# VHH binders against Interferon-induced very large GTPase 1 (GVINP1): the designs that were tried, part 1

Every score and structure here is a prediction.

Target 1, 242 residues: Interferon-induced very large GTPase 1 (GVINP1), of Homo sapiens (Human) (q7z2y8r1479to1720)
Amino acid sequence: DKRLFVLSILGLQSSGKSTVLNALFGLQFTVSAGKCTQGAYMQLLKVEETFTEELGFDFVLAVDTEGLRAPEHSNKSKDRDNELVTFVIGLANLTLINIFGENPSEMQDILQIVVQAFLRMKQVKIFPSCLFVHQNVGEATATDQTMDGRRRLEQKLDEMAAIAAEQEQCLDVTCFSDVIRFDVNTHVYYFAHLWDGNPPMAPPNPRYSHNVQQLKSRILMTATQESRGNIMKISDVKSRVQ
Below, numbering starts at 1 at the first letter of every chain, in headers, positions and changes, except where a header shows other numbers; antibody chains aren't numbered by Kabat.
F, E and O stand for the ipSAE by ESMFold2-Fast, ESMFold2 and OpenDDE, each averaged over both directions (binder to target, target to binder). V2 = 0.75 x the mean of E and O + 0.25 x the DockQ between their complexes.
[cut] stands for letters that were removed.
The coordinates of atoms that the task and the answers printed are left out; those that the model quotes come from them. Centres of patches stay.

## First folded at step 3 (VHH)

Design p1 (from e8 with N53R; framework vhh_7d4b_2)
Fold by ESMFold2-Fast, scan of step 3:
Structure p1 (fold): chain B 242 residues (1-242), chain A 123 residues (1-123)
Amino acid sequence: as target 1 above (242 residues)
Amino acid sequence: QVQLVESGGGVVQPGRSLRLSCAASGFTFDYYGMGWYRQAPGKQRELVASISRSGGSTNYADSVKGRFTISRDNSKNTMYLQMNSLKPEDTAVYYCAKHGIEYSSSEGWFDPWGQGTQVTVSS
């Protein structure tokens, strides 16, 4: 039986999730790809044989969703999203939460659903890891801009965690870090827009490539750490899906 | 280190054909699936065609299905893309890529993309 690291990505519809996966792995299709549940798509990436012992796993299972629905949609859409998010996060060793642009309030729906899912998993002693990816931000090297954005995100996550905890009657949760291990300074990545100006005359933004490499390195570091603790077997995933 | 070198691009009239080649080195070619990707001005890079390690399975983007054919020669560590009935919409830089993931604790930046080869189909 082979060992696998499960990487999930969540985001609103049209948020560029596929762009992030393609940038990280250079691939949408691989050894195995397909729909595992309504709204979730899996891609199995084979780790080069020479690195499997160093990493502690043989495959990466990338799980992408069709996108989460905006608040103006019906209650049925929200119930579907809650089920999908809970399934995807529960399956993953690491979840990437993709947001588009710099205003966290635009992402209130996905943050609310994600925080509630994490809180439910805390109740059954499941402690997944997460990273936040901000796409299409301004100058990614602007320290003051990214620090201000990080503070706003942290405040919004703490607020949502407190509200979710109150609704679930969980008195030991006051902020997001009580739900999952999270440091806003190290678990949030900013991706500048792809071009330095208006396409087609603008050159590619080299800071985008730098951010991809940093995120990829962090993902692999997290995967290596997880492989020495609790790594999933492919047979375990097939049993849950089928 | 992994190295991929694309060639065969050029300027052609609509309806003509081109054949692209990708020469691979630095890894065991016949153990990995491969793909051709393209990036048009102002667009995201997209998968055009993919091929399994043995060449027994292929997949194509809907926009090129029936016009493009991907193939590989494992004895030569080379992958090809035969492009027929070219359209102005096919104008892009074409890249080849190794399918999979890799990691090295001591290595710095790794970009699995080659430098690309420009294909221009005049309107």
Scores: ipSAE 0.000, ipTM 0.114, lowest interface PAE 16.5, mean pLDDT 68

Design p3 (from e8 with N53Y; framework vhh_7d4b_2)
Fold by ESMFold2-Fast, scan of step 3:
Structure p3 (fold): chain B 242 residues (1-242), chain A 123 residues (1-123)
Amino acid sequence: as target 1 above (242 residues)
Amino acid sequence: QVQLVESGGGVVQPGRSLRLSCAASGFTFDYYGMGWYRQAPGKQRELVASISYSGGSTNYADSVKGRFTISRDNSKNTMYLQMNSLKPEDTAVYYCAKHGIEYSSSEGWFDPWGQGTQVTVSS
């Protein structure tokens, strides 16, 4: 039975997914793809043999929730979105949360669902890790602009955590870092020219990007930690998604 | 390994003040929320105050709101509880605790408890 690292990607377009994964894990090829019973799109990628010793896993299962980026709907639709997000985050060793641009309304909708899912998982003692990826932040990025973005994200996450904690009556949760391990300085990445928003076009090659190398290092650290006896086997995932 | 050391307790008269300190080591202090808990004889342990990793957000139990102030100094890896207008009902052993989640999925989370510091408010 081969070792599997599960990477969930929230809000990333399909056109950008392979470029990100190729940049992180070298040359990859798809061995299977399709939708699971919960509606998420899954892609199984074989890790290049020379990397398997370093990473401690043989395959990456990439899980995508394209439907999540749709605005909120009726109460029933919101419940289904919450179920999908809970499933996807719960399945993952690491979740990449894509924040597109600086739109506060879109950010609030996604963050609320994500924070509620993480809080529910905390209640059943499932502890996923996550990284936030901002894309399309403009061509000119000043230090003060980046700081403002991080501060605003931290504030929104803390607000959503406080609301969720009030609903669940959890006095030991006052901010997002009480729900999962999170540092806005090290768990948030900004990309100007990554994940082109035009679906027919391949995104720019990020291989030379400093931010891609930092993200890769963080993912590798997480994957290596998980490989110390708690990484999934392919048979484990098949039993959940068949 | 994670270590939390409480100090600053003592015996005081009603209406007086005490300042508790919690010295933390063995983890990245500024990554985690922290809290003060207390346990009186024959009662369950209760959360009295909590603070976010940055210090920007705080929460208090109704019984201590307006009298206690929680704070932290991330440069010193230390959390504080300023206790004003102490009442006999505040008599308890006070514990500090690390909130938040570890990256490891092999062992959920670990909520380390220190030895505690005794606060006695004699009437």
Scores: ipSAE 0.000, ipTM 0.180, lowest interface PAE 15.1, mean pLDDT 67

Design p4 (from e8 with N53W; framework vhh_7d4b_2)
Fold by ESMFold2-Fast, scan of step 3:
Structure p4 (fold): chain B 242 residues (1-242), chain A 123 residues (1-123)
Amino acid sequence: as target 1 above (242 residues)
Amino acid sequence: QVQLVESGGGVVQPGRSLRLSCAASGFTFDYYGMGWYRQAPGKQRELVASISWSGGSTNYADSVKGRFTISRDNSKNTMYLQMNSLKPEDTAVYYCAKHGIEYSSSEGWFDPWGQGTQVTVSS
């Protein structure tokens, strides 16, 4: 049985530029793709043999939530959105959380849902990893702006965690790092131009912009570290989604 | 490997004070929230107080609010519990714990518990 790494992508809105997996992997090695639940699509990607020993897995199962507010999610309760997020995070070895821009209200919405989902996971002893991609935040190459953005996100996550913990009576949680392993310097990426342009990337041009390559490299580094502790088998995932 | 060493316990009369210390090693102390727990004979271990990684947020069990104060010194990898106005009901073994978990570690999840320190409040 082959080793599988599950990567989930969560975003408040879906569009051509929100199709992160197509942009990062170009779909060149997609073995299968399809809908796994209402509002989520999966793609099975084969890892190049050269990389399998270094990474510790043979396949990537990529789960894309086509927007929490997309028409396919319309006319349903907030509980349904929370169920979808909880399912997607619980399935994944790593969840990529896509935040668009620096609008505080939009950040409030996605961070609230995500933090509550991770807190629920903690209650059942599941501790998934996550990465935050903060897109369209101005001059991404400016070090001082990037550091300020990371600090604001960390503060917001800590505030959300404290509020959620009080609501759920989880006295052992006071900040986000009490819920999952999180490092704002390692797990947050600010790329102003990562999603500039509307069409997804496609083979035969596998080279991406410097920002896309940086994100891809860090995803692979995180996946390598995560796989050493929590690698799954393909049969395990099929059982969980059936 | 995570190591937590509690100290500062003892036998005191009701109304007196004690300060407990927890010396931590084997992990990046300032990355994690910490907590004080206690266990009386025949009872379940309960959370007494918790503190965020920075010390900016604290939580207390209703039974100790206004009497106990949790604090930390990240430069010394040490956490404290100042216990004032002690009551016989506070008699327990006190444990410190590291909150959070690291599932990407090749060593697996670390045991966050120390041996504890005995606090006895009796006349």
Scores: ipSAE 0.000, ipTM 0.149, lowest interface PAE 16.8, mean pLDDT 66

Design p5 (from e8 with H99R S104D; framework vhh_7d4b_2)
Fold by ESMFold2-Fast, scan of step 3:
Structure p5 (fold): chain B 242 residues (1-242), chain A 123 residues (1-123)
Amino acid sequence: as target 1 above (242 residues)
Amino acid sequence: QVQLVESGGGVVQPGRSLRLSCAASGFTFDYYGMGWYRQAPGKQRELVASISNSGGSTNYADSVKGRFTISRDNSKNTMYLQMNSLKPEDTAVYYCAKRGIEYDSSEGWFDPWGQGTQVTVSS
């Protein structure tokens, strides 16, 4: 039985998450692809034989969501988005949380859904890793990634974790790092606009290519670390994708 | 090898101050929230103060708010508890602990508790 690393990506409706997955895996060797549940698309990628021992897995299962909608009923309802996010995070060794643009309300919506899902996973002893990808930000915002931008994200995550914990009566949770292993300095990536203007008249933004390479390197490093204690087998996917 | 080592405890009179330190090794310190707990004889261990992995968020028990300050230095893998205006009811063994994640697949299993340091506030 072969070893599997599961990579999931989450984002709101009309986010650039498919662009990120295509940039990371567009030219990789794909064994199979298809939908596993309403709203999720899977691609099974074969790791080059020479790298399987170094990485500790034989295949990567990439899971993309169709897009999320703002939750109804204060995230207490058993709606599609809550179930989809819980499923996708529960399946994943690493989850990429894709935030598109600079709209504060859209950012709040995705963070609220994600924090609640991670809190639920903690209660059942599932400890996935996560990375935040903030895409299609202005040049000024992308350069702010070194201090104030990261601090605001951390503050918002901690605030949402405390609120979610109070609602779920989790007295041992006071901040986001109590829910999941997270470092704002290494687990958040800011991506400038893909183009310097509108295609086809604009060249590709060279900063975007650099950021994709950094994220890809981080994903591989995280995958290697996570695979040692939390690896799935191909046979496990057959039981969990139902 | 994962280790948490507390220091800075002692015997002091009411109204005095102490600073506790917790030195961590053998794991990625800046990935985890940390906390200070205390246990008096015959009582359950209680959370005194907690701090997020970056130090950006802190939380305190009602009994110590305004008197105690938790901080951390991730470059030194060290966490601190500054205890001001100490009261006799603060007398306890103080423990350093890793918070939140009980099992981290990249770090493996490890004991979340340090050895403890005694704080006595009397006369």
Scores: ipSAE 0.012, ipTM 0.476, lowest interface PAE 8.0, mean pLDDT 71

Design p6 (from e8 with N53R N59Y; framework vhh_7d4b_2)
Fold by ESMFold2-Fast, scan of step 3:
Structure p6 (fold): chain B 242 residues (1-242), chain A 123 residues (1-123)
Amino acid sequence: as target 1 above (242 residues)
Amino acid sequence: QVQLVESGGGVVQPGRSLRLSCAASGFTFDYYGMGWYRQAPGKQRELVASISRSGGSTYYADSVKGRFTISRDNSKNTMYLQMNSLKPEDTAVYYCAKHGIEYSSSEGWFDPWGQGTQVTVSS
C-alpha cells in the first residue's frame, strides 16, 4: 500500500486557493481529482519517484473547500461550515489556512471556525499541523507590515483560543499554541500580488515567487516529519472519507 | 528527543510549602504552553495549573487557586510550581507536560515524558 500525505486548504472560494496549489505542485502531478459529498474538492498528486524516499510518501492528497462564508441568518449553513472544517482538518496531516486581501469579516469567520475545530480535534487526540497563507499583500511596507501583521494574527488566535477553550471547557488551553504547534514567525506566509489587473496575467512578482518556494519547503519539511511519525496509507483515507 | 525532568517533591506537613521544577530539553521551549498535572493513588490524572508560552496567562484548578503559583523561565528552559499552604489532598505524583504539538500525532500531547515527582502531605 502506498504512503499518503494529506494537505487540506481552507478559505473562501475567492481566496486564491487553486493558485497556491498550482504554484506549489502544478497540475502535471495530478493523477485523480473529484468532489466529495462534504463540499470539498480532492486532488491526488503523485510524488516524483526520485523524491519518494527522501519525503517518505508516494502521494499528496490535496483537499480544497468550496467556500465557508454564510449570512448570519443561515444557522444551518454555519453548522455545515463547522462540520466541513472539522472533517477537513481531521483528515489532514497539514492544513493551509488562506486569508485573501484585508477583509476583517473573512479573517474573523475563518479563525473562529478553525480554532474551534482544532480544539475539538484536541479533545479526541488528533493533532493536525497548520500554516497560514495571507495573500494580496503590498510591497511598499512589506517588512514592517509583516511584523505588525504577525503580532496581530497571534493576538487574534490567542483570543479565539481562550474563548473556544472556555466554551468547550478545555481548562489546559490559554493560547493558540496550547491547541496546536504554532509559531507566528515561521508558520505564516505573506504573498504579494501575483499580477496587476488588465490584462489579468503579468510577469510574477519576485516576492511572490520567493514566498512560494519558502512555503513549499516548509510543507515538504512538515510532510517528511509526519511520514516518519504517523503517515497514512491510501486505504486509510478511503475508510475515513467513505 | 523531548525530555521533561521533574524535581522538588518531598514529604511535608500540612501548611508547609514546596517548589517543583521541570527542566525541558529536546524542543523549542518558548513555542509551547506548559502545565502541571497530578495523580493521586486510585484517581485519574488532573490538570493543576497551566501557563502560556510567554508566561503572560495562567490557569489554576479551583482546588489550588490562591495557594499555587505557576511560572516559567524561557532563558533556562524551566517551569516551576510554587505550592503554598499544602493540604493532605494535595498528595500525588506531579508531572509536567508540554501542551502544544510538534507533529500530527496520536501520541502524548497531554502525557508527561518524565517519571514525575512525589509530593506527600501527611499529618
Scores: ipSAE 0.000, ipTM 0.116, lowest interface PAE 17.7, mean pLDDT 67

Design p7 (from e8 with S50R; framework vhh_7d4b_2)
Fold by ESMFold2-Fast, scan of step 3:
Structure p7 (fold): chain B 242 residues (1-242), chain A 123 residues (1-123)
Amino acid sequence: as target 1 above (242 residues)
Amino acid sequence: QVQLVESGGGVVQPGRSLRLSCAASGFTFDYYGMGWYRQAPGKQRELVARISNSGGSTNYADSVKGRFTISRDNSKNTMYLQMNSLKPEDTAVYYCAKHGIEYSSSEGWFDPWGQGTQVTVSS
């Protein structure tokens, strides 16, 4: 039985999973046919043999959610999205929470769903690993990776955690870090556009490459820690996904 | 078993400063938010300050805003309360508390309190 690392990606835009993983790890992948289960799109990626011992796994199961941004006119649809997100995060060794652009309403909706899912998992004593990736931000924000930018995100997460805690009757929760192990200085990555300037064929942004390397190191460390603890096998995922 | 040990209390004159410490053991310290509470004679225990597990977010009671600073050192499993411009009204036993995962609003239960440390601001 082969060892499996489950990487979930949540957010407004989830495209080019193989491209992202190749950019992060420099790995060659054999992509199997995708499957859709409970609204999650799953793709199995085979790690090249030369990297399997370094990474501690043979395959990556990339999990993406479709149609996460449910229309406001349907509370039933939002409940389904919350259940899907809880399932996807619960399945994953690591979840990347992708925040795209600077639309405050769209960012608020995604963070609220994610915080509620983490709060529910906290109640059953599951502490998932997660990283926040804020893409398509201004160059100054991506360059600075500043405490001020991170602080604003943490304050917003704390507000949503407090609201979710009231709704879920959780007396012990007053801020986001009461819900999940979270360090705003090490668990948030800001990305500007890959290309510096317009047109699209401009030279690659060096700051983007630096941020990719930092994210890659964090993902690799998480994968290594999971391998030491007890990484999932493919047969285990099949029995859970049925 | 969760253990919280407060220290740093004492008798001081008004306008002076004290620094309280809370040494934690028996749990993964950096997973939990922490708080300082106090209880004066004949009064109910009240919140003084709260801090998130990372130390990035803090909240203070109105009576201590601008005078007290809560902080934590996750590498030492220790939380602090820096108390400046102390007033006679700050006289109380100060308690360290951990936010528990297993507790909910409907249950009304808190994680075990520490033994407390006495702060007396004399005239």
Scores: ipSAE 0.000, ipTM 0.118, lowest interface PAE 20.6, mean pLDDT 67

Design p8 (from e8 with D30K N53R; framework vhh_7d4b_2)
Fold by ESMFold2-Fast, scan of step 3:
Structure p8 (fold): chain B 242 residues (1-242), chain A 123 residues (1-123)
Amino acid sequence: as target 1 above (242 residues)
Amino acid sequence: QVQLVESGGGVVQPGRSLRLSCAASGFTFKYYGMGWYRQAPGKQRELVASISRSGGSTNYADSVKGRFTISRDNSKNTMYLQMNSLKPEDTAVYYCAKHGIEYSSSEGWFDPWGQGTQVTVSS
């Protein structure tokens, strides 16, 4: 039985979340991969031998989810998405929430589902760690509008938290920070598009590669902190899946 | 930006010793494991030795075990490779690299690689 760090990624269908996960782990040595539940795909990655002592875990389990659908008037689809999100966040030591582009309605959709899941977990006293990843932002937006983007995201998270709290009758919740520890300045990453021009024929964007490295560094630092609190064994994951 | 600068290479006779240094900047050195890699002409780059972030654990390729010693000084942001009993087959460009989940003995991934330092062991 080995120690395991679980990293999950959530996003709407067609949000490019697999691109981020593949950029983070696509070239790593994979010891196993497969589907664990409807809508979730797992990839097990081995940590460098000399690094396991310092990190406090031996493997990383990367969990990629089937894209969440934009809200429709279907209670069955909503219940299934809520179940999947609750499972993924509950399983993970760290969850990446992938937001694609600058479409406000798509941002609202993912935030609505995620905030509801976090609020539900708060009620059973589970406080997951999360990072937000904005992909495919324009170069001008990424360089000059990052602070405005962070402020808008915080405003939307606070709005969604207030709405969810009213629906769940949680009088102690007025903003997103009441649901989970969150700092918009340190828990949000903005990625410009991967390519200089029209993909897939354009060369890779050097800034994108650098941002991937920075995100990896943050994940490793977070993983080291998490290994002191809530590390999982591989047998624990098998028990929860089966 | 992450920057790694290798030094200490040279031309030596078989059986001699060299000490390589890797000066790191642009990241918090003490939080990362590090490794030495080498690449001979016409061959793939291979891991030679690695060291954990504290220096508490080390790993060596079978071909260098007992001859090479990896060490680090976190106060100086520097990693070293002491190379004893050098053989002609040790001839290669030596690179240092930052380790983590994204780096394995099988798969290198993204920068940062330094420019390398040439080690030539004349037969």
Scores: ipSAE 0.000, ipTM 0.177, lowest interface PAE 15.5, mean pLDDT 68

Design q1 (from e2 with G53R; framework vhh_7d4b_2)
Fold by ESMFold2-Fast, scan of step 3:
Structure q1 (fold): chain B 242 residues (1-242), chain A 122 residues (1-122)
Amino acid sequence: as target 1 above (242 residues)
Amino acid sequence: QVQLVESGGGVVQPGRSLRLSCAASGSIFSDYAMGWYRQAPGKQRELVASISRSGGSTNYADSVKGRFTISRDNSKNTMYLQMNSLKPEDTAVYYCARDVYSSGEWLPFDYWGQGTQVTVSS
């Protein structure tokens, strides 16, 4: 009977993904937690009964990665990252791609692996959803930064999609939106850094609170859309996680 | 070892106020987001308010929004819930808890305090 929404989170080591999870879900009654594969940690969260009818699911399965930074042996690390990213994207109803800072070029390799994983899933007719979350964006210029950041991200994603499509001989793909349903204006969120950790604490950043609420609304809308057509049952977890 | 101790509950008339406190022992209070749950007789436990580790962001259940205010004082390792305009429907045992996600590490358990009883009687 129980309905499950699977949310995966990808990010580099220390990318602030725990802050994003806390902001989205706050406190939850954890019923189960543990590793499901090397580099992924799962936690089952119970949705409050007053919200289950509106959302269309009873539980959230949060899948967190241990980070995607290259260790000393780079070739083995790249194969591991590719396998891990493919696994968590394939498992999820929605994948959050968490970027710390202002879209650094260091993310290029990870974005390439992500785009290639989505392209592979398109080939087998699986269409997962994704959202990009950028943290630690300057407050004074946040609006200008988000416009420039969106442009840069879209250009990088389109370039990577074209390269992946050529490598996979998928001639009908020319940009990222051909791979997955994606709109850079609605599927990318920027979070200004919270002015805290300095006593006395600074007031809450209003822009951060606004962006958290928008991201939460988008996640809930995506979850509701998934639950209307095709949502996983708890009993399906054992058969899907193999 | 983490200990969470709730206090400040009591019996009040509708429309009155109460302030709940949650005192944490140990050096971990400032590393976690915190929140208040409540459980009415025969009902499931529900989240009423939460606060980030710095106090910079807060969330409230719709049923208490505008009436309850959550805050924290990291120098005292204490979290508060100011409850205004209390209604009979607010009658419950109130619990404080830490949020596992704010630690930067996935933990299998949340810590729940013993609870403090709030009764709103007309």
Scores: ipSAE 0.000, ipTM 0.120, lowest interface PAE 17.0, mean pLDDT 66

Design q14 (from g1 with L101W W105S; framework vhh_8emy_2)
Fold by ESMFold2-Fast, scan of step 3:
Structure q14 (fold): chain B 242 residues (1-242), chain A 122 residues (1-122)
Amino acid sequence: as target 1 above (242 residues)
Amino acid sequence: QVQLQESGGGLVQPGSSLRLSCAASGFTFSYYGMHWVRQAPGKGPEWVSSIGRSGGTTNYATSVKGRFSISRDNPSKTLYLQMNSLRPEDSAVYYCAAGIWYDFSSGYPDYRGQGTQVTVSS
């Protein structure tokens, strides 16, 4: 039975998630791909054999969600999104939360759903690992150590945590760091446009490559640390997904 | 170990031809789309050409279309770029890259090799 690291990717826009997947896994090869639940797709990526001993796992299962729905959809759509997010976070060793652009309404939507899911996990003593990937931000935000961007995201996360805590009557939660282990300075990655023009003819942004390398390193370090604690076997995932 | 190694560059005169090669190792070559990207001094990287897993689909930048031809040999795990009618504007370091997606609208490849220098000058 082979060892498996499960990486989940959440976001409102699938095109942004596709770009991140391509950037992270350019030289990994796909063994299989398929739909496991309504709104979730899985790709099994084989770790190159020379790295399996160092990393402590043999495969990466990438779980991609189809775009989460905005609030203008019915209550049924919101319930479905909450169920999907809870399932995906519960399955994963690490969850990437993809935020695209700086539209306040879209940021509100994804942060509300995600924070509520993490708060529910906290209530049952599950403490998942997460990283935020904020794409299509201004070049200055991506370049200047993203301090202002981090402050805005932290403020929004804290607001969502307070609202979720009130709804769940959790008096011990006042900010997002009370919900999960989170450091805004190390768990958030900001990206300007991948291209310096119109794809596919435009050249890739050189600073984007540096940020991708940092994100890759963080994911691999998290995966290596998790593999010593609670790494799944392929047979375990088959049982959970069916 | 995953490795992409480019070769075949050199100094040539305008109107000449060159064939670049990229030797791949450490991954299942036939599972990936492959790409050529170039970078001229003082400029950002420019996408040149892409080829699908089996070699059945190819795409080219408008600046090289009709002059360059991309191909691959899956048994030998090698990617090629045949460059004809070279112009001074083609002078650059050429990199090969592997990607999960053939369609660049869905993603763009990373650089993986050391590159091979092409200089077109009289």
Scores: ipSAE 0.000, ipTM 0.136, lowest interface PAE 14.7, mean pLDDT 69

Design q2 (from e2 with S50Y S52R; framework vhh_7d4b_2)
Fold by ESMFold2-Fast, scan of step 3:
Structure q2 (fold): chain B 242 residues (1-242), chain A 122 residues (1-122)
Amino acid sequence: as target 1 above (242 residues)
Amino acid sequence: QVQLVESGGGVVQPGRSLRLSCAASGSIFSDYAMGWYRQAPGKQRELVAYIRGSGGSTNYADSVKGRFTISRDNSKNTMYLQMNSLKPEDTAVYYCARDVYSSGEWLPFDYWGQGTQVTVSS
């Protein structure tokens, strides 16, 4: 049986999920055809043999969510989004949470859904890893701006975790790090614009390329560390989705 | 937008050496991870060597480890594959490729070259 690493990507529509997903597929992977299950698009990627010993797995299952919409908040829409997010987080070894720009209302919506899903996973003893990716932040981002952004995110996550825990009567949860292993200093990435000007005339932004390479390295390192403790087989995933 | 041009292929006897070159044009070279793929008749393409941007870490397929060395010269926008102790099973078309991160076109296995034939006489 082949070893599998599951990577899920979450975000609201127009959050740049497809751009991140495309950037993650480089020379180390052979891309296969995708399938859609319960609103999640799944694509199997074969790890080149050169990397299978180093990484400790043979395949990556990339899971992308479509139809996650915050603007139409109704009981039916919230139930569907909660079910989809819970499904993909439960399936994943690592979840990337994409936030586009710094709009507080859009950030609030995705973080609320995600925190509640992770709390549900904690209740059933599933502890996936997560990384936050902020795209389309200011061009001239200083260290001060990045540190302020991390502090704000941490405060928001802690606030929502405390509220969700109180509602579920989880006495052992007071902040987000009680729900899932999370360090705002190492699990959050900030990306400026991909282009130095207006496409197609603009060259790629060198800082964006460097940051994508660092994110990819973190993902592969996380995958390697998780696979040594929680190796999953392709047959295990087929049993869960078919 | 970016063009890759391979050179250095040829016909050699077993045990000999060849050095392949891949010259890049049209974009900044140092930011891009690069690799060499090969494809033998009736086989799928396989990655044999990989090098990160700025001359960082390298990785090799088990079949070539200890015999092949990948390197780059960012001042010349050129990547090399030094192939030592060549074996008949190394016979293949060798392709130069760059990682998708820096292409801007979002194609898998971004900017593959034309390929260069390496034949090791048995």
Scores: ipSAE 0.000, ipTM 0.284, lowest interface PAE 13.3, mean pLDDT 69

